# VH-VL binders against o46895, part 5

Target 1, 223 residues: o46895
Amino acid sequence: MGSNKIKNLVQYEIQDFVSLNKMDTKSHDSLNLNVSKKSRYLLHRVLTNQLINNRSGNACTKTRSEVEGGGKKPWKQKGTGNARAGSSNSPLWKGGGVTFGPKPRTFSNKTNKKERLLALTTALYLKSNNTKVINLDNLDFTNLKTRDLVIKCSNLIENYKKDQKILFVAEPTASGLWRYVKNISNVDLIYTTGLDLKKILQAHHIIFTCKALNDVKEVFNEQ

## First folded at step 22 (VH-VL)

Design v2
Fold by OpenDDE, fold request of step 27:
Structure v2 (fold): chain C 223 residues (1-223), chain A 125 residues (1-125), chain B 111 residues (1-111)
Amino acid sequence: as target 1 above (223 residues)
Amino acid sequence: EVQLVESGGGLVKPGGSLRLSCAASGFTFDDYYMHWVRQAPGKGLEWVGEIYSSGSWTDYNEKFKSRFTISLDNSKNTLYLQMGSLRAEDTAVYYCARESFTLYDWGPGSYFDSWGQGTTVTVSS
Amino acid sequence: DIVMTQSPDSLAVSLGERATISCKASQSVDYSGSSYMNWYQQKPGQPPKLLIYDASNRATGIPARFSGSGSGTDFTLTISSLEPEDFATYYCQQSSDWPYTFGQGTKLEIK
């Protein structure tokens, strides 16, 4: 029986984010990715499960027993000319309880860890043509302006549009980058410790730091 | 230019061991899957195994898994095939090959784009 | 394992004529519309040389007279007009599943 995944090596060009030039020593890097033979199915399942798990589930209505009031029979059983009624909180009455209304519940759908990882690698493969790798070693975060970051992104990404979503993937220690990214509406930042399938799939462009790429390699190699 | 040069072949007795080498030039192993493929005299090609140094990955044809080991020396840019418990049936030309990949929207392809000249192993009593 | 079977084992064709080699896989080598089938040419005393990758794509430097077609389990290598340098042994190879497997080879000879 054939394997359920295909191995693929994706090569990336490494660019210096300060000069936007190719690095002289190592201008290329690679990422080993597993691609599911059932990519659409897998991505759909994992994404759906992620969305399900993110539901709050706090919608709440009151039943007849939970509605304030009631207890006293609205009228006697016979001789009134009205329909029989046991409580003013009956769901048949205005202001009464709700029958089979929403109640708080927990939404959970377990996804296998291996499936989640395979989905991430598959998603990254699909976005490989729109993925850039940058070196931040020479970038001074203390003097960086948000405007400068936008300009750098516009130069880095071919056919840059302000309405396109850009996802930065950085190492956890790159905390300085968040200060500038948070102010740009179309740019998001995630760390290698929290790779998010939804964000990867929604991104038009993905930008990895060199360190982030290495972190991801380690994670994927442990699969 | 990409070049692969195999060496280490020769005559060995049944039950013996032999280590083959493949020296690569024009590229580094860290970005490629490297393979061993053998060809018995007058026969077809048989896949032996693969290695990917960047991902610390190795895989073998089940037929050879217990007897053969593939390794890399990145400092020398050299691929190795350690063969043990050799049999007459292992007589073949052994090739090292580089695997490359294509990118598609929903899946990858792969092929052997570069081959060495091969080294001959003869197992005989 | 995916078994690759080529036909014929040997083929005699005249110069300038068309040559057709078939390769059948024991199971499909397709994924999402792509076929992971490759063709190689091997001359005596030389290693295999890549001709066609992913069923129908010519490798760099390969003449236009070489073409690949097919999907699923049935594949064909076609040489539209044979040149003297085309007489060699040809192999199909699948990259869909491990272990990678090759056909037994087809020897193309001058008629």
Scores: ipSAE 0.016, ipTM 0.549, lowest interface PAE 7.8, mean pLDDT 86
Fold by ESMFold2, fold request of step 27:
Structure v2 (fold): chain C 223 residues (1-223), chain A 125 residues (1-125), chain B 111 residues (1-111)
Amino acid sequence: as target 1 above (223 residues)
Amino acid sequence: EVQLVESGGGLVKPGGSLRLSCAASGFTFDDYYMHWVRQAPGKGLEWVGEIYSSGSWTDYNEKFKSRFTISLDNSKNTLYLQMGSLRAEDTAVYYCARESFTLYDWGPGSYFDSWGQGTTVTVSS
Amino acid sequence: DIVMTQSPDSLAVSLGERATISCKASQSVDYSGSSYMNWYQQKPGQPPKLLIYDASNRATGIPARFSGSGSGTDFTLTISSLEPEDFATYYCQQSSDWPYTFGQGTKLEIK
């Protein structure tokens, strides 16, 4: 009844990525996830604001570059520089420019930090039956090949289909993993320092590293 | 073509149990929220509950939470409604319905874009 | 629970004329700039059929003579020129809050 949060404990079986052996019975970990009762509306609002902010930022950059005129159009160069030119704040706060409809602050102010976190935990809960946790402790990144990664993913995921998207969520110190994910069209990677709602929603399978799972526990406990 | 076919209705004595099924075809079943909605004879529509097709989420109209359970079998693309402790007022046509929203296409709105033909449950002595 | 009240309970209208059905919610069904109100048509012995979603959007395959309007708590379904196949029972439904609730229905009859 109403739009309250619901707290849910989600249990994950930990698998060793190298051998794909299931761990013993104590090899489980868990997340305590807040889930919005109005999940569809929350997810739609937060993602729409994310996509609108991307369009507004692009439009502000393009319009400012166009006004500058003459010679090379510098908007390609000044993507991040626009924030310095207006103030030390986001382009979403400037009143002038290419804004149609509501004031720029309205675009930004509808989604706060707590709502973004609730959307992330809600999305992860809804994906929980398609989420796995792996142990990378014995993985040698210097010997890992792209084909080996594809084979390990296909063995990890029961009834794997090539058209399904796989999202790895890894700790920032696992930087070697990106080199192999880069060339696999249905596999993507995000780090715990840059959780991405769109990528989580579009993934059919989510694979956390053990360290990444521990990292996000701290982030999500701020709810 | 989206198709939802309910079955399992029939005559049941008060206090009895019944399991309804909804076979789905023509769409990717595991992308959608599925619902049960009922209609008593000569009455309007009443929402029973929902399940996300992966099984991770269920929610119920509060009046049914203790007696009804929604479940599914993704290998058969089939939605279930387990009804227990049935009463005369549970006599109705039970519909399964597909909600428009998916996690991969998160547009606005939540509405029932596809309905089955319904299965009739009669609870009487 | 959000109570949905339709008016009238029944309505008799001649072919080719306009029919208007109202639906009032006991509290606002608006969220983040959208109205979460849907309309369904149901003929005897058949399941409901979606007509209008989010207050004003026609569902795929629904003739242009059907339109929806309103926001907040007050909503209207309009059929601009009645055809023989339009005589049915019409239900409004809110999807703003759980449980989802339906209006009691409006029966549209030939005069």
Scores: ipSAE 0.397, ipTM 0.698, lowest interface PAE 3.4, mean pLDDT 78
Fold by OpenDDE, look of step 22:
Structure v2 (fold): chain C 223 residues (1-223), chain A 125 residues (1-125), chain B 111 residues (1-111)
Amino acid sequence: as target 1 above (223 residues)
Amino acid sequence: EVQLVESGGGLVKPGGSLRLSCAASGFTFDDYYMHWVRQAPGKGLEWVGEIYSSGSWTDYNEKFKSRFTISLDNSKNTLYLQMGSLRAEDTAVYYCARESFTLYDWGPGSYFDSWGQGTTVTVSS
Amino acid sequence: DIVMTQSPDSLAVSLGERATISCKASQSVDYSGSSYMNWYQQKPGQPPKLLIYDASNRATGIPARFSGSGSGTDFTLTISSLEPEDFATYYCQQSSDWPYTFGQGTKLEIK
């Protein structure tokens, strides 16, 4: 996209997810993000393409040849007073085949890899003020309750509201987190292998794991 | 009036180093991408690299990334190109250029709207 | 890298006549209907001067006789009626992707 982007260094506060209230556990990390000067256009286009690609395209009607029956001519050619008919499966008849009806198709719309990445980085930049980074290294997933996770989120996020969407971004190996996140209606979890622009944009708050942040750094630095 | 004035060119031996300067007037580097573009004698134009002051960001043609460094001195409103390990093939006129773009959010591109007069670098034994 | 190829390398045209220069990109330089193609004019001993940006927009101060057209991979610079000051070398440049790349240039000479 030529010079339609700038690079920005975003600094994040890192907190220990187990001891959120301990100031001594706070550290800082940073992420270089490309930001599009044409953010509205780019985000819209990439998002639209994502939505298009998510269409199933499974609508299917049967043609005359696909409808069962119709092997016998409904009536003789002359002497019936009826119009000529060759098959009961004709599209002219109720219960017959459909001419030019929908058939399964793919709605794929290709998005340039660089555009997609630029959209993602732009989106993350826009959400930077609402993004927290947490360290999960000391978290025991075996004894954690969903309620505890909610409490931790409420402590992590200023002015937490239950109706606000929280997006967790974790590394693929953080499988334990899913068990707790899945039961919270306003919390979603995505992995770094599948960063979802839609979910990022819809999120009121984003929570990165330290490992996830590093994964993202690697991907963005390869641009 | 926007003006760019390159300096620092000259004769250098192969393997040597040279720092070029581009003094800007009529504008500040803030919010602008500044570029180096070179032109070998009788040849076309070759993009060297860019810098964005506000973002403290640089990007290079891969061909030059290991040998050339672009920097800014905002206090002097001067752009620099530090060249190392110079080769005969690096003989060229070096231009600094300002990049601009249309501010529409639906698709316009970017272009070099201002160029310096260039400074000549000659690499020879 | 996107390779820009201009044609012809040299063009001899008479004063008052129409000149057409072509530029072909190895890849599309379009982004959602916009083309990231620019044209520059360079005279001997001078730096390049912007003529056309975004395929078809004239830069400030550029005469109406200069026009750009094209999309995708194929672009054209047209001078409708050549003036004496128009004899120079012309370059196309893409800003769609890094590194930015230029055509090899087309020298416009007086016939």
Scores: ipSAE 0.000, ipTM 0.496, lowest interface PAE 11.6, mean pLDDT 86
Fold by ESMFold2, fold request of step 27:
Structure v2 (fold): chain C 223 residues (1-223), chain A 125 residues (1-125), chain B 111 residues (1-111)
Amino acid sequence: as target 1 above (223 residues)
Amino acid sequence: EVQLVESGGGLVKPGGSLRLSCAASGFTFDDYYMHWVRQAPGKGLEWVGEIYSSGSWTDYNEKFKSRFTISLDNSKNTLYLQMGSLRAEDTAVYYCARESFTLYDWGPGSYFDSWGQGTTVTVSS
Amino acid sequence: DIVMTQSPDSLAVSLGERATISCKASQSVDYSGSSYMNWYQQKPGQPPKLLIYDASNRATGIPARFSGSGSGTDFTLTISSLEPEDFATYYCQQSSDWPYTFGQGTKLEIK
């Protein structure tokens, strides 16, 4: 993967969230984003592997639950219709689960982290023309209404269409923003501690807070 | 319905330039990768290049990279191919095509699910 | 560049017969459980039309007599019981790596 990537500088204009309609504020920030030359295949692989890994983990959980619920005594078996504890268990089931559980996940995490980071930076680059950065420093949440947020989004986004999805990416300390976003059907919020590739890909417009942008700079510098 | 309409073809002398257009309708243009593919008379198909419709990404067949430029105008939902330093071997029908993949629906498969009718470029003295 | 080689270059068959066209890639076009191989039909004066994507999936509106198979480097398009409208040129195309490349084409004619 590393031989098939290109580093790109993306520049963002920072807008004060309170003063969106003023033409007097111009400042900028930038990200250096690694972009996979095989972006479609990377994005598909990362999400597909996450689904496959979730299925494998779910199956292991069911096997463990069945073992814990059962016993070797014949008296527990048969006649128990819906009881979880009534199933029989074989020692063969336990041997497989212990051998394969933790070790593959440890090595997969390192490989998946590099691929996940490249997928995230690739997705953000491809969406860079639909990405905005806002400053929340002067926002007073006591006077903010959901309608105000919708209006500010419509003014921030060129050629805004109400059916397009908007994703806010915020720092974990921006807890006040969620109270307003949660009631708007086409707007979603993620935090920099829980970047979600699927939500990034599904968004038509992405809005970073300044602090969130700084958070991701630190995360993406390890590439 | 999806519709792609190429225009701008014609007769041009060697060394000249020409700009092709592809007007798109019936889909959200800025969701897709768009492509140019050409076909010389009596010959097979040849990929020219691609652009993600937001304009953030372009890539070209190396054969054309120094002479051809792909661009777009999202306000008109129009794809462009600027061709320069034209040669006789650039004579072909030029198609625009839509790739099935989008960033909003990243399902499997990358194939050309829609094609325009093509526009003919003839390079001769 | 991945070279796509079709065989044969032309094929003459009678109505109702089976036609088989092969396509060999110079390297594998498989990735993550999918084969990035597509088939197109083209009639004179018309743009290409998608028939098969990802080696074996029929595009919308394509009759069941068209089928695709194969993986890795070796792929086949099969047309069962040819109809008059099936006489055209067929192209395979890989979308596994850039540049995207097409086979040289196979012209299917009435015998």
Scores: ipSAE 0.398, ipTM 0.695, lowest interface PAE 3.3, mean pLDDT 78

Design v2
Fold by ESMFold2, look of step 22:
Structure v2 (fold): chain C 223 residues (1-223), chain A 125 residues (1-125), chain B 111 residues (1-111)
Amino acid sequence: as target 1 above (223 residues)
Amino acid sequence: EVQLVESGGGLVKPGGSLRLSCAASGFTFDDYYMHWVRQAPGKGLEWVGEIYSSGSWTDYNEKFKSRFTISLDNSKNTLYLQMGSLRAEDTAVYYCARESFTLYDWGPGSYFDSWGQGTTVTVSS
Amino acid sequence: DIVMTQSPDSLAVSLGERATISCKASQSVDYSGSSYMNWYQQKPGQPPKLLIYDASNRATGIPARFSGSGSGTDFTLTISSLEPEDFATYYCQQSSDWPYTFGQGTKLEIK
């Protein structure tokens, strides 16, 4: 009972993707994120429904068409001394959990939309220390190579490791990014018209474009 | 092998301050919620608060919120509890604990699957 | 805050016999068909050890003689045949709402 959400301001330094060393010309932007007080329960419920919808047919078209990026094996092996050894093969996650029957395909979009939006804002808040915002206005895609993108990501992300997953969130009109991101195994891209909770949760680093950040402000303002 | 090792306990006078540390190894520290739980002599267990290791989320038992601060240093895989305005009733063994939930392992359960050995704080004149 | 009340406060039982410990929550700890009730064992000078999570699931490495049951507000830990190493203090703990809270403990002693 009571209010189940808290509004939190998250501020980001906007970095020019081309010239990361122009510190005195940088600006800031922010998101006001509604965060569920019971985030773990919300995330579990919404993500479970996402996985069920993919099996049941009326999945989000973006989710059906997505290549598995880190989602093929989201589980990590735990150490031998852990009280819950081998969690990747735990009965909780593979046939030992609570059985839920499938829901009808006529889900209420308003109810699912509000719950999904709260899960997305909650996830983004939990990832906020690993989220960056970039300005792409000066990027010339005609001369950009895949290696240039990798180098710029390594300069943008503090303590970058090449086995870490990077998720770009871009406006639908940013078609130039997809051409380069697709060729990099640890980098994925989603558009603001198709935000994907699973991809957000599995990313080690999230990179918004400035335009994408503005798009999500409008979407999240409806909460 | 998951290991949690607390340190920084000791004798402190009422009104004093103390910072406890919990060094973590054997798991990906950034993926977990970490907790402090205390136990007064001859008494039961009392939850102090939590922090999510890769974000800035913290939450506290309200009785401690004004005096205690939980923080992290991810580069050292270390959890901290900063304790201020200490009182005699804060005398306890302080444990750090790891919660089972991660963003990659999103089951419905929330329980403490690993505990440190504890560090003792004594607040006395 | 959800108040967790264990009974009895102490229990004396002979080796090889059955022990039953109850835990009652001041409000339901159920969510989405799961009960967010955990059980821990603690021996003197040691940290707590997880026995049971989500009311009825044994943690890895916990012997089959330990079992948990219940839902809503009423929960039970059962040790079917006591071994010498089982004499300890047992705590229930809810993780349904914040702050997380523990029962006051039940000390299991040799009769």
Scores: ipSAE 0.388, ipTM 0.675, lowest interface PAE 3.0, mean pLDDT 78
Fold by OpenDDE, fold request of step 27:
Structure v2 (fold): chain C 223 residues (1-223), chain A 125 residues (1-125), chain B 111 residues (1-111)
Amino acid sequence: as target 1 above (223 residues)
Amino acid sequence: EVQLVESGGGLVKPGGSLRLSCAASGFTFDDYYMHWVRQAPGKGLEWVGEIYSSGSWTDYNEKFKSRFTISLDNSKNTLYLQMGSLRAEDTAVYYCARESFTLYDWGPGSYFDSWGQGTTVTVSS
Amino acid sequence: DIVMTQSPDSLAVSLGERATISCKASQSVDYSGSSYMNWYQQKPGQPPKLLIYDASNRATGIPARFSGSGSGTDFTLTISSLEPEDFATYYCQQSSDWPYTFGQGTKLEIK
């Protein structure tokens, strides 16, 4: 009997976001991640469940009984030359009710907490080679331009392409970052309080803030 | 033969700290989740927390997150439970346990297949 | 948290007779057709011992007289014919979600 998880230590190089490639501005940190032995299956299942759960289920059509009108037979049964009809709300008529149409329902597919967490850690591990950690302490958000952020990303990420998705993971207090990230089409931002498996998996590159990385460590180790 | 031996229990005053140890033999901590479970006198079992491998992954009962820390020393093949801010209600026998898993394609089953003899912690003024 | 409730708290049964212990979970402990429920036996002064895992599988070395059944929220441990060594406290435990939780225990006594 063995474990269903594999533990992996991932080391990250921390870079100053102002002076990205300067050796004196670089440090190191690490993150311990559990990886599923059946990573593809797990990720697929958890992602699918997430997608299912995100469905609103609010589609609604009116049945013949719910459509306004009716109550009177449109014409007599015989002698009119028309087809027989019982109600103007018949689904056979334009403007009539819909038979077997969608009704509001709840889409739910429960995933265990352990699987959700394992999926997140597995996903982060798989993206580890494309993950950067940055220090924002020296960044002046008041004078930052969106263009500058893009340039910084291009310098931070090897083989940067404009069509590749970049996911920022920040601490909730990093409100200044959102202001600039929201205007970049290929860049998204999530907070450590709401790690999203879908976004992690869709990202070509992930950028953690130092504080976010610490938050994630705490979450993973203390949950 | 798999063997777990707890130690470090004793009498401690409220607000004090205590570190429990669990020495494992017959296996290595690699590929196993190790757990602490406690049992108050005459009461049931309460899960405290878990750790995997070299301490890279830990999880705690929310009740203990702020006060208890689980760690491993692989060189000694020993599991630890560091307890702080101890209260009278923390009086219990503390067990270390090894978790094993069943292999299902759709998900893991798990159970505690090995337990230590337990070590008694008494918190009293 | 998933609350596990055993019934009864204590059970007096004669040697050679059948004993049945119930465990109810506050929510389903099933996932994808599997039930994440385990049963343990504990004797005074000893740690718990695994009896049944995943609702119905006997652990290694456990006699055939022990059996587990159930799914969803309702589970049962059955001892078909009680032996003297079977008088102990029994616990159910769910491993479906964290935190892992145990039932309050059922003490099996000699009638």
Scores: ipSAE 0.014, ipTM 0.536, lowest interface PAE 8.2, mean pLDDT 87

